# Designs tried in a protein design chat: miniprotein binders against q56419. Part 66

Target 1, 326 residues: q56419
Amino acid sequence: MEGRTLEEVQEEVFKRHGVLVPKKELEDLAKALEEAGLLLTEKVEARLKEEEEKLKRERPMRLAGLSYPEGEREARAFLEAFRASYPGEGEEARVLLMPHLEPSRVPEVYGAALAALEKTPPPERIYLVGVAHRPLKEKAAALPVPFQTPFGPALPDLPALQALDALLPFELFNTPLAFREEHSLELPLFFLKGRFPEARVLPLLVARRSPELGEALKVVLRDFPGLLVLAVDLSHVGPRFGDTPLTRTLAEEARRRDLGFLERLAEGEPEAALAFLGANPTRIDGVEVVASLLPLLRERKGKVLAHRLDLEAPTLSAVGAGTLVL
Short names: E, the ipSAE of ESMFold2; O, the ipSAE of OpenDDE; V2, 0.75 times the mean of E and O plus 0.25 times the DockQ between their complexes.

## First folded at step 8 (miniprotein)

Design a9b (at its last look DockQ between E and O 0.02; V2 from the best seeds 0.00; counts 0 for: pae E 6.0 > 1.5, SAP 90.665 > 70, placed apart)
Fold by ESMFold2, look of step 8:
Structure a9b (fold): chain B 326 residues (1-326), chain A 103 residues (1-103)
Amino acid sequence: as target 1 above (326 residues)
Amino acid sequence: SLEEEIKKLWEEIEYLVEMIKELLWEAKDLFIEGRYDDALELLMYAIEALEFAAKLLQRLQELAQQTGDPKWLDLALKLAEEIIRLALEIMRLMHEIVEKLSK
């Protein structure tokens, strides 16, 4: 009788699978995932359908009382405290890059954004471009409804949104549920609405780079001028993000890549900024947004106002955030 | 070129993998808090993202095979192992939630 140890069997199986995962195993995985999705409770599905219908009318605050105060008086004081955390002066922005990281973690970075807004004439509208943290049906999406804030509703610019939709090779209004809990729009919008209470908003999400979006936005901005805001974070490093333990060397590399990326953007060289990152080893969050918006960033010079690589002590990880005006 | 198409797929898969990791992390926290319906909601998002990533990986493996370049084949294997690992974590958590909701 022939016997094998468990280790010998494991090594033989690995050897057989060592080059490529068989197509059948990937197909079986996809089928198992579909079946797992069907195990979700009827109540959760009904809840999501209810929320989707509500999102066709308005997008309520999800982070009030968590990331910022719900009351208007307290919210205005909150804005002023953040502005005070940045001692410098801003510069006028036609394009603003700002974070969507939890504000209390990077107060001076948000303060720098407020300083830039102080120097910026009130725009008629704001093109707010965030990062989708939920799947979209297309590469990008918008939600053409009021977004609630402590300062009142941020009203959608419907004519500009409709013009954008008409220029894209896909339906722009495609995934309302993706906006339900999307902090990359809600957190920057709090600051933007607080400073520009009469500006309308184009709330946009990018899931995957879309050259079509950038070309369409270039056309729309010509006819519907406004402030372009890239609401993106920078490096994500450490064990939370799949790295070995965070070291001083890894943190310094992340800072170097954040600043090198921002500096090249500030020189009007967005292609060089992307090339500088290569394979993006520190997982800068804004890459898909920048790659989508190249036509709007080329040859637009500006300045980096602030940067922080913020440590997450419980996870021994870090996230970078910055403020750039162009 | 094939290599440019592979790099594009690679970047799309990495984006989805990062999203899945964050959703799964948050779902585990919600599970520990006993918020099972909320955890299931996040797992639904993670499943959708993982399904898409798996389809992109199938295409990437086809292109990597056409190049015959060992580095692209190694990349495809690395991504496949990560996707399979994440799928197993999702299914384990879903099973734990079902056990908690059942008798």
Scores: ipSAE 0.016, ipTM 0.479, lowest interface PAE 6.0, mean pLDDT 85
Fold by OpenDDE base, look of step 8:
Structure a9b (fold): chain B 326 residues (1-326), chain A 103 residues (1-103)
Amino acid sequence: as target 1 above (326 residues)
Amino acid sequence: SLEEEIKKLWEEIEYLVEMIKELLWEAKDLFIEGRYDDALELLMYAIEALEFAAKLLQRLQELAQQTGDPKWLDLALKLAEEIIRLALEIMRLMHEIVEKLSK
C-alpha cells in the first residue's frame, strides 16, 4: 500500500475541505477487512504478483460459466440464440458500437451486433476499445497477450500495437492487472471471436479521454486496417448510481439521452453527441471512449440497430445499451 | 448444503463487486467534471458496498474452511484479492480528489 491509510485520506479531506467521509464507515470497513482476514498478507501479495506474471503470457477467461458458456459447443449455441433474439438484419460495420453489459440483460442488443458482424467482411484485426472500470496508470492501456475465449485464444496484433505505442506520448502497455477482470473487453470479445475466429485483436482500455489515442489510431489504421469496436454501455440511472428509484420520467430521460447520443454519432457528429450530453447527468458509460476516438468517428454516417434500457429490479436501477454501426 | 450456501454468498459478493466497479466509474466521471463532492458521495456508497462484501466474504471463508475443499478456499482468496484491490482503488481516487480540492 503506498503509505496512506483510508483514515489518513479521510483526515486530509476533512481538514482541507470540511467533507466528513463518515469515520464510522471507514472504521466499519477497516474492521470488516480485519475480521475477514483481508489484510494484505504476504500470500495475497504473492498471489497478485503471480497473476501479474501470468498476464504477461495470456489473459484467462473470468466470466466463463457465469456470463457465457465455457464449452465451445455450448458457446456456439449461445451465439446463435443471441443472434436469434434480434429479428432484424444488420449492416456492414467499419465502426461498431456495442454494449459490455451482462449479455442476459440485453440479448437483442448483442443480437444486433451479431447481425452487423454477419454483414461485415472478416477483418484482419479488431481494435477493441473498452472502458476501464479500474484506474489505469495512464489515460489508456493495452494488454499485448492472447485473450482466452471458448472459441480459442484471441491473438494480439503485436505489430499494430507496437505502432500505436510508438505514436503515443505515454507507455501504452501499462496496468496489466486492470485487464484481469475487465468485463468491458471480455464480454464483447466473446461475440467478436465467435464471429471472426481468425481476426487478431488490439485490446484497449480507456480510463480518461485521450485525444492522443484517437490521433494515433487514425495513423495506425492506415497501415493496419481493421474493424473498430467501441465496447460501451449507455445511461446508468437509479439507486445504484445515486438516483431515486427508476420512474417513468427518469427512464424517458435516460432513453432520450441514449438515443440522442447514438443518433448524433450515426450522423457522423461525435462532438455534437458529447455536447448533447453536457454534464452527462444520466452517466453514459461511453463518453470517455468516444471523446478519445473523435478523429475516427467524424463524418462517418451509420445506423442505430438496437437500444434498450434494462431494469435491474432488485435495485430499481437501469442501464442503457445500444448497437450502432458506422 | 455448505456448498449451496457458499455459491449463494459468492453470487452476492460478485454482484456487489460489479456495483462497486460501476460506482467507481461514475465517481471518476464526476471527478473529471470537477464535481468532487458528488464523486466523494459515490465513493462513500462504494465503501458501504465493500463493507457488506467483506462481511459476506468472512462468512464464505468460514464455510470454505469448514468444507476443507481447496476449491472453495481458493475462491475465498480470489474474492479477497478483488475486494482489496477495489478498496485501494477507492482510496486512490479519494486521494486524487483531495489533491484537486487542495489546489
Scores: ipSAE 0.020, ipTM 0.334, lowest interface PAE 5.1, mean pLDDT 86
ESMFold2 (binder alone), look of step 8: mean pLDDT 89; pTM 0.876

Design a9c (at its last look DockQ between E and O 0.11; V2 from the best seeds 0.00; counts 0 for: oily stretch 40-58 1.82, pae O 8.3 > 1.5, SAP 96.498 > 70, placed apart)
Fold by ESMFold2, look of step 8:
Structure a9c (fold): chain B 326 residues (1-326), chain A 103 residues (1-103)
Amino acid sequence: as target 1 above (326 residues)
Amino acid sequence: SLEEEIKKLWEEIEYLVEMIYELLWEAKDLFIEGRYEDALELLMYAIEALLFAAKLLLRLQELAQQTGDPKWLDLAHKLAEEIFRLAEEIARLMHEIVEKLSK
């Protein structure tokens, strides 16, 4: 100990027990990234501010002509073609889990969702819970404006949204720009609005699990009944998502994880579904949403209607999608 | 308890990392199309996500150290390596975009 500093002794103990990145290196990384962000031009910032102000009034279609037709006639035919892709029968849903993956990649999975909606009485409102693909300022967010669709605007349920906001420990209306390009709301909404044209919508995003959101929604749903939709995808595997190239073994594991997760949800055991995934090695997209909504999923039994793990050969990657009714 | 908290942080970090990979992929496509301001916007979101992931990693490292379990320490190291690789990739693309916009 003579001639050595406390830090040198601690460093020796640290290296014996593992390899960690020092706190300073992570702080230096954060500083470097903040410096890189200062390269943003004023023009881009002005554009974003203008777009944010527009989003306080309405959310326009961003995927019309890309993922679904822009015209109403073509959109109705598109909807019917997807229903026809699933030859089975649905069941009434109080809670519906459906994908947000590009519809043409998993037509029968969306078709299964439509089959479930056929058996579901038209709700007064739809709680549409997607996954944020841009950072949110809080764990969750909403955008209380009309969302444009080929079937007309999906109107927000302002009283229900205000009630939800009042129950949360953070401002619910916190990140309008996160909704601008958010396909996890837009793609499912196309199908939902086409089937339930009179329903109002609560367009919600989850970034990080929020137990507070689930508890608040349980209260709000009592006073404002409606259909709860978890608009989530399942496994994400391969280089597009930071993995090594997809192998048959990885694809088999992803499929097993997807189905095991869905089956446990169908038994009314959402905690067991999360525990089954462990650290979520195949990156099931729905985990943060399910973890947020536990109070709404417990003891609610149902049925898995469809599943596909869709392979993307050019990227050696795959994404899972499923349809579950509870 | 500590291991449960580590797993929750791990899941949040993986969510952010997945977002960053998708943003980077999309930004590269936009760059190839010559849509430089759109690509830059996506990199801004990627930087925001990466900074938050780094903050969560600091917390995860603290908890992993408390366990003393080599598997959690190894996890923290692997996540840090991935965060640094993503930061380098973001910086490289941003540099290319800035060069295009300055011309």
Scores: ipSAE 0.446, ipTM 0.763, lowest interface PAE 2.7, mean pLDDT 87
Fold by OpenDDE base, look of step 8:
Structure a9c (fold): chain B 326 residues (1-326), chain A 103 residues (1-103)
Amino acid sequence: as target 1 above (326 residues)
Amino acid sequence: SLEEEIKKLWEEIEYLVEMIYELLWEAKDLFIEGRYEDALELLMYAIEALLFAAKLLLRLQELAQQTGDPKWLDLAHKLAEEIFRLAEEIARLMHEIVEKLSK
């Protein structure tokens, strides 16, 4: 993206994917559809408002039957298969870093997370911190409602969420629509709920680094102890992300950055992990989450359990995923 | 103020982004059902919204640069990433639809 205008990049993206209609023709077509477009816009607005009202009660599954089974029996078999894909043993986690990538792409990485959870005493609550892939009104947000899973609803810890909100300089309960289809929470929550059915959850999203969040959580964790989960992916490289097709050199650089990041976190040096990435040229997804949670990651030593750089063959792009226990 | 104008642009872009996600979701559902022409229609509206969001973002970037405040520069960068991701998803779905309609 550096050095290109937004318009140039947009045109290139459309061209690469075989969009045959030039921008100008699309604009002309859009104008021709203006009246129909306005009606559709009103319909979309009404739908979004309805969905927002529903999110005041619960967050339904969006990826059931797609990324994981909808039925409980099949979901349990799914968990067992993923656990079996990781041949190692886990360690007790106080902090768990795990992916939110499509599970079928990195089964052993999720398997490593499950292995860690097997060695972890059931927590009263889980602080689940995901990445906002949609804009938030604030740097971070929470949704204080039940999240549906094949194992039943993951219930919010309202007292802990309220305590967190009270310590933040902004309204924590913002942008509910950002949670509607956010996979960075839904995918890890499947595994977490399957392992810890009785745990309450604090579903949190980070859009931008919020030092205030880390400081507030540090205080809240004293009165409301629980498992901290960072649901983050690692490097994003290749044409989908503005690079050339994946090469050995690019893959090695992505792995180097992923592992260098995770290893520094495992040593209890989160600032060093961030500094190691610099401008983050391989686009590690979890940077803003880690930057927000520095007070909780400092001096905690742990172990990297798994890592994979997974190729998406149709786009010749790759995404890094890892599992870290602290 | 510049800040007030940036906030207004931000709100408008967020609204468009939400609309695009909804249209993409509906278009994908129609695609799965084999309703390719209907999916294409929704995708055209998503493209329109994306183009408007891109134009607004360019303006926001200009204003952010004028402020010199890292806060607004960071916001502009994040919104740019989001719009680019959406552009790619739209492009991919468009390609798939065109491929199906060409058979």
Scores: ipSAE 0.008, ipTM 0.274, lowest interface PAE 8.3, mean pLDDT 85
ESMFold2 (binder alone), look of step 8: mean pLDDT 89; pTM 0.874

Design e3 (at its last look DockQ between E and O 0.82; V2 from the best seeds 0.00; counts 0 for: pae E 10.1 > 1.5, pTM E .746 < .8, SAP 84.09 > 70)
Fold by ESMFold2, look of step 8:
Structure e3 (fold): chain B 326 residues (1-326), chain A 91 residues (1-91)
Amino acid sequence: as target 1 above (326 residues)
Amino acid sequence: NPEEVLKKWYELFEKFLEAVANGDLDKAVEYAKQMAELIKEAGVSDYLVEMFVELAWELVDAVIEGDREDAIELIMYLAEAWKFIAEEVLK
């Protein structure tokens, strides 16, 4: 658009990626980019403040009608279909590792999590630890508000959250905007709330490993017992993640690393699980969460219930997902 | 010099946005790569660098798909990522 007609821009975008963007949408994008190019404009700051204020009251569903049904009856049927996708039996979990990948991509992995929840006494609260996909101000964050679900609001455990905040060397409630679109909390929460409708939740995000978080959580869990959930995905391989196209060899390596990581966690050896990954060449995204939570994972033995490395055909890439009970 | 790193990063960011607006995706990717390398060498955490790269790719994807609302929101998130990156560089 800098000296070219909008039609010329449309054609170039199409040639590079095979889509044609309508002229009006390119004009709107150009307007938005000009506004963003001013960075910290009053309009951008006002929008950020507006969204932040909404999040101080509640976190609404963002994926209803996309990843799961909006209505409660349909959502209940959806849960049962996912449970049926895993014909096995679960085991009681004090710690559950489950994915945050789009549920339709790995239905039996979520089904295995549901099977574990069937064997788990209803907890008073759930420590739900996801992976931040938007920037955090600190190594970790929480949002102490109700998270809406088709099964009603998941209420925050404010006393436990306050106790956790008091033990950390940074403000825990530091980045509300990072929760706005955070699927690593929303997708697991749908399944957790459906099975434990009365449990309160501590919705936590990790951006960078924080040994302080794990030590603080160990203290808080003694006074506020509950279910610890690591809502993490495993390997990320292929061109979307900076690799060569997915090959049989790369897929086999990713699967081996996923399972080796999970199996070492199941042996109560989280440091060995991290060491096994080395430089993490298949980009398992659970690493920062596991590294933060070492005090809660040591010596805790369990079982891997499910795993899938799921193909993203359009990108020739794959993402691993698993279910582990400890 | 942290302040000169941030100035250079902002100049690259402006060029990145201009390349996206012009549909020059090869240039957009190259500018994003230079920005990521610059902040990584300045000591910004690997997680913030990876987050920036992911957001930049999502913006390119949103433009290709014609998803105007998503593209606008991704620009907002890139601006927010900038604030955290600047804090890391200035430490």
Scores: ipSAE 0.005, ipTM 0.376, lowest interface PAE 10.1, mean pLDDT 83
Fold by OpenDDE base, look of step 8:
Structure e3 (fold): chain B 326 residues (1-326), chain A 91 residues (1-91)
Amino acid sequence: as target 1 above (326 residues)
Amino acid sequence: NPEEVLKKWYELFEKFLEAVANGDLDKAVEYAKQMAELIKEAGVSDYLVEMFVELAWELVDAVIEGDREDAIELIMYLAEAWKFIAEEVLK
């Protein structure tokens, strides 16, 4: 804080953003920033290494008590409530597209996913493909460790993960830190583990489209059959994402793109789904995942079970979510 | 010169963090944009540029919210992003 008091900074933040940050937090943050300001300080590197070493053993819950209950009993009640929020019946899924948005925002969409899972025979393994919201060294990555859930650990399928790695032109087990807080895996995994407690999991992240991933998975699925889950959100529109505040026109466009994307996937035409989006002006989250998994989505017909464009009122922004079975 | 690009990027990042620490969020955003432009001009992938900008915005938000833990985590991710950027620039 060059020449400014903590009080002055606090006042400025309050004036600009209407938030009163405690002085202690500002002091701690300032210190942290000073210490971290050298991106390559020994301390930062040591911290990164420590976190990476932890992730070699397990991936702890990050959103327990926030997005879902930590306790198993409460977590089961949570699942039941979400299932109840969707009044329809599901269909058997070989491929499930479901959201990773904050569950409370789109309960019926998660409920639709649960409905589909009710009609799905318990898989031996789940290929859970999420979206990387942190940088990856490679186009895709996996973390071959147990993921903690209120229902116990989701255990990795190491043989299947190894088979996948062997078929990829890059190291699959890269960028473990990207998994540390990645909600695109944690949130759907809650529902999946709750429904299929005995299934092994392949936690995968996609940062950039990787056709190699889809081709490799197609081969791996022959020897290691399982449920494929695409944990993806749809349109992201409004000020948080660089747009004007949500309007009827913007919302209609977002819904049009979301539904048009999902419907084409439901018809077994993933290339047409991608082409329909073009430059993806409403920022459908799952584009890179779908683009990576084309070989697994082709010619598979299914059904759109649910869709919602959910308004985040404080930011006048909205995010699309959907549930699709194939 | 890749080394010079990395040096300039790092200098901008220091300024960014300083601006954040001082509560000058407008300036922080400006520096983040400059950093993004610099690495884009250096031929770094659009993906890494976008991720960097996103992380920078998230850090600003964490600071506004007074979430120290999130801010620290985001700084770590920015540090990791720097490594990826460095690797791309040095190719």
Scores: ipSAE 0.216, ipTM 0.689, lowest interface PAE 2.0, mean pLDDT 86
ESMFold2 (binder alone), look of step 8: mean pLDDT 78; pTM 0.689

Design e4 (at its last look DockQ between E and O 0.48; V2 from the best seeds 0.00; counts 0 for: oily chain .202, pae E 5.7 > 1.5, pTM E .623 < .8, SAP 103.351 > 70)
Fold by ESMFold2, look of step 8:
Structure e4 (fold): chain B 326 residues (1-326), chain A 91 residues (1-91)
Amino acid sequence: as target 1 above (326 residues)
Amino acid sequence: NPEEVLKKWYELFEKFLEAVKNGDLDKAVLYAIQMAFLIKEAGVSDYLVEMFVELAWELVDAVIEGDRDDAVELIMYLAEAWKFIAEEVLK
């Protein structure tokens, strides 16, 4: 790390967050942190245990009123607006790759996913595979509980989840707290549940690539057919992610990597897609999920419906999002 | 040199706490960001680095907003992510 890069990141953070915090709130924060002793306090640990127990019963909406409307009527209008932002036609998906980036940032990419769902017969269940943004105890995890949505609860497919757990060399139901704030499941689920209100869900997170997960899912999908959804983002470039400031050259490289990755997946060549990325210099987010699910992606040909590299002007950074049907 | 990275991380954490105590928002944010990017010097996988960086940005947000409970919780998640990083380095 070079000192110039850190200073540039600091400047960009202040452009994004230039809100002044009152002195009293900072003093209260400092006192609470000093009282923590080591990094864990009895009060916070007790709250985390309480929230963990609640998550064993259901996963409540976290982003209602923030990323999507809380009310069902408004939520349905929201879906229609997103579909309208993509004027094209979809294609039937056996596998759907869609983003988990904030929907308002890439409306046409989510709209393309909705277009694909219009062409897709309602599945009995959806295998929803996101990316863990909190530590998992294993390479992957699931939470076998209802996920609340404005369209009603998305019910877990318990038999399919139990079959999957039985095939893995680790306990699948291992980290409930990792699901508490996990937007990579909640944001795509809003769109999926809105379109397929009767489908059950297998809510899955990948932290580190797990070939055993892909092999197990191949077996489970034979007995429990359904829609496989890879809820992943693409390139992450710019100072927010430890790069130099975003330039036209870096942005074009990110677009080239995103599209090359997606196009190779669309040819049914997931190993070639991973090889194309090499060391993954633009930090495509979907790599661990794709690497886990190779047996489910091989020889499935399809189409890239949409792609956007979305600029975060305050941070001079960008994130790629795409929609792929296989 | 992961032992030196860990030592520097805790030195930055102490500076972060002192900046918050003094109401110095600019320094508090600076130290939180420096803690996040130190992990790149440990030579761990990019995916662990990205998790740590995102948690650190959430900590920056909590500090800016003065949200005590969120900041404490995020520091606990950062410490847990650091345990995973230490495991990878020691392997």
Scores: ipSAE 0.174, ipTM 0.638, lowest interface PAE 5.7, mean pLDDT 83
Fold by OpenDDE base, look of step 8:
Structure e4 (fold): chain B 326 residues (1-326), chain A 91 residues (1-91)
Amino acid sequence: as target 1 above (326 residues)
Amino acid sequence: NPEEVLKKWYELFEKFLEAVKNGDLDKAVLYAIQMAFLIKEAGVSDYLVEMFVELAWELVDAVIEGDRDDAVELIMYLAEAWKFIAEEVLK
């Protein structure tokens, strides 16, 4: 297993090496690594602590100017362009599953999400559940601070967050550093804040399936109603993820699993959706999120609005993205 | 032996960092994959394995793009990941 994966990864890295790293950048990196390479040094720990302390106040934008415009005017134009990329009409959402992939890769999927949001009455609060791409101390976490966006800060719903924390068997407010650069929250939040500027937000991350989270949220939603958003991607296939380069067969399998997963969710059968994936050989990103939110997804019928399997050409890999309304 | 696993992981991590430092991105990725498999073999959660691989790719991208700040941040996350690995292995 290791040898094949290693060789394939090596080949893809070679393809990417078409970029000559400037000597200065190498020197700077070397210095950074020397400074960091003492990874367990007091200095690194101090810096981590400093970053944690900053995150007690706010979560700044990390992808502004990269994935989306920093300026509000440009950001609004960005939203309109993405909405325009989806020619269909949306439906009212009580639960919205949307991607967190780089927006430019799947514009029509985000456009479908925007279309759904157009048909959705402004919620008081948004439960934004993302995927942890950084380790968490617990199965799930929340960051109870304002998240910066081009449309102003997305403010946390502290009462609802506190109510949720009180119902969980673990500390909800854990691992703040995991939120610092987590795109699974930042990217969806751009679209959500742009559409619902007055909504409070509960930024949640799931690392591992937590049935407790779903049960707790079910209770909290009674007293604190809002829109539930699952910010999840679908299949991850190809060399970046340990597979062979994308082939027609691999792509068809990824699409089959993505659509099969989404369709079963649309039928209100989240357990069947999970069972359909089995060992999840195409690495659907949102499995742990869905598994955590089963009580909120059961018996809710909806519609798949969009799906795309997007090729990352440099790595011959692909990621699935979808938009589902429940 | 959990302690031996941690030691081996750390040794691989040092090699990974050295490869990045030297601009040998191919080797860096290979070491990252080896580290991931070591974690998996040690019975550490698949989630940590996947996250580590993703962080490694992000670091490679940051290096290619010459984004020093991002590279430093990613190294910090790798350091943090080490703590989680250590905790998981020592359970």
Scores: ipSAE 0.018, ipTM 0.462, lowest interface PAE 4.9, mean pLDDT 83
ESMFold2 (binder alone), look of step 8: mean pLDDT 75; pTM 0.637

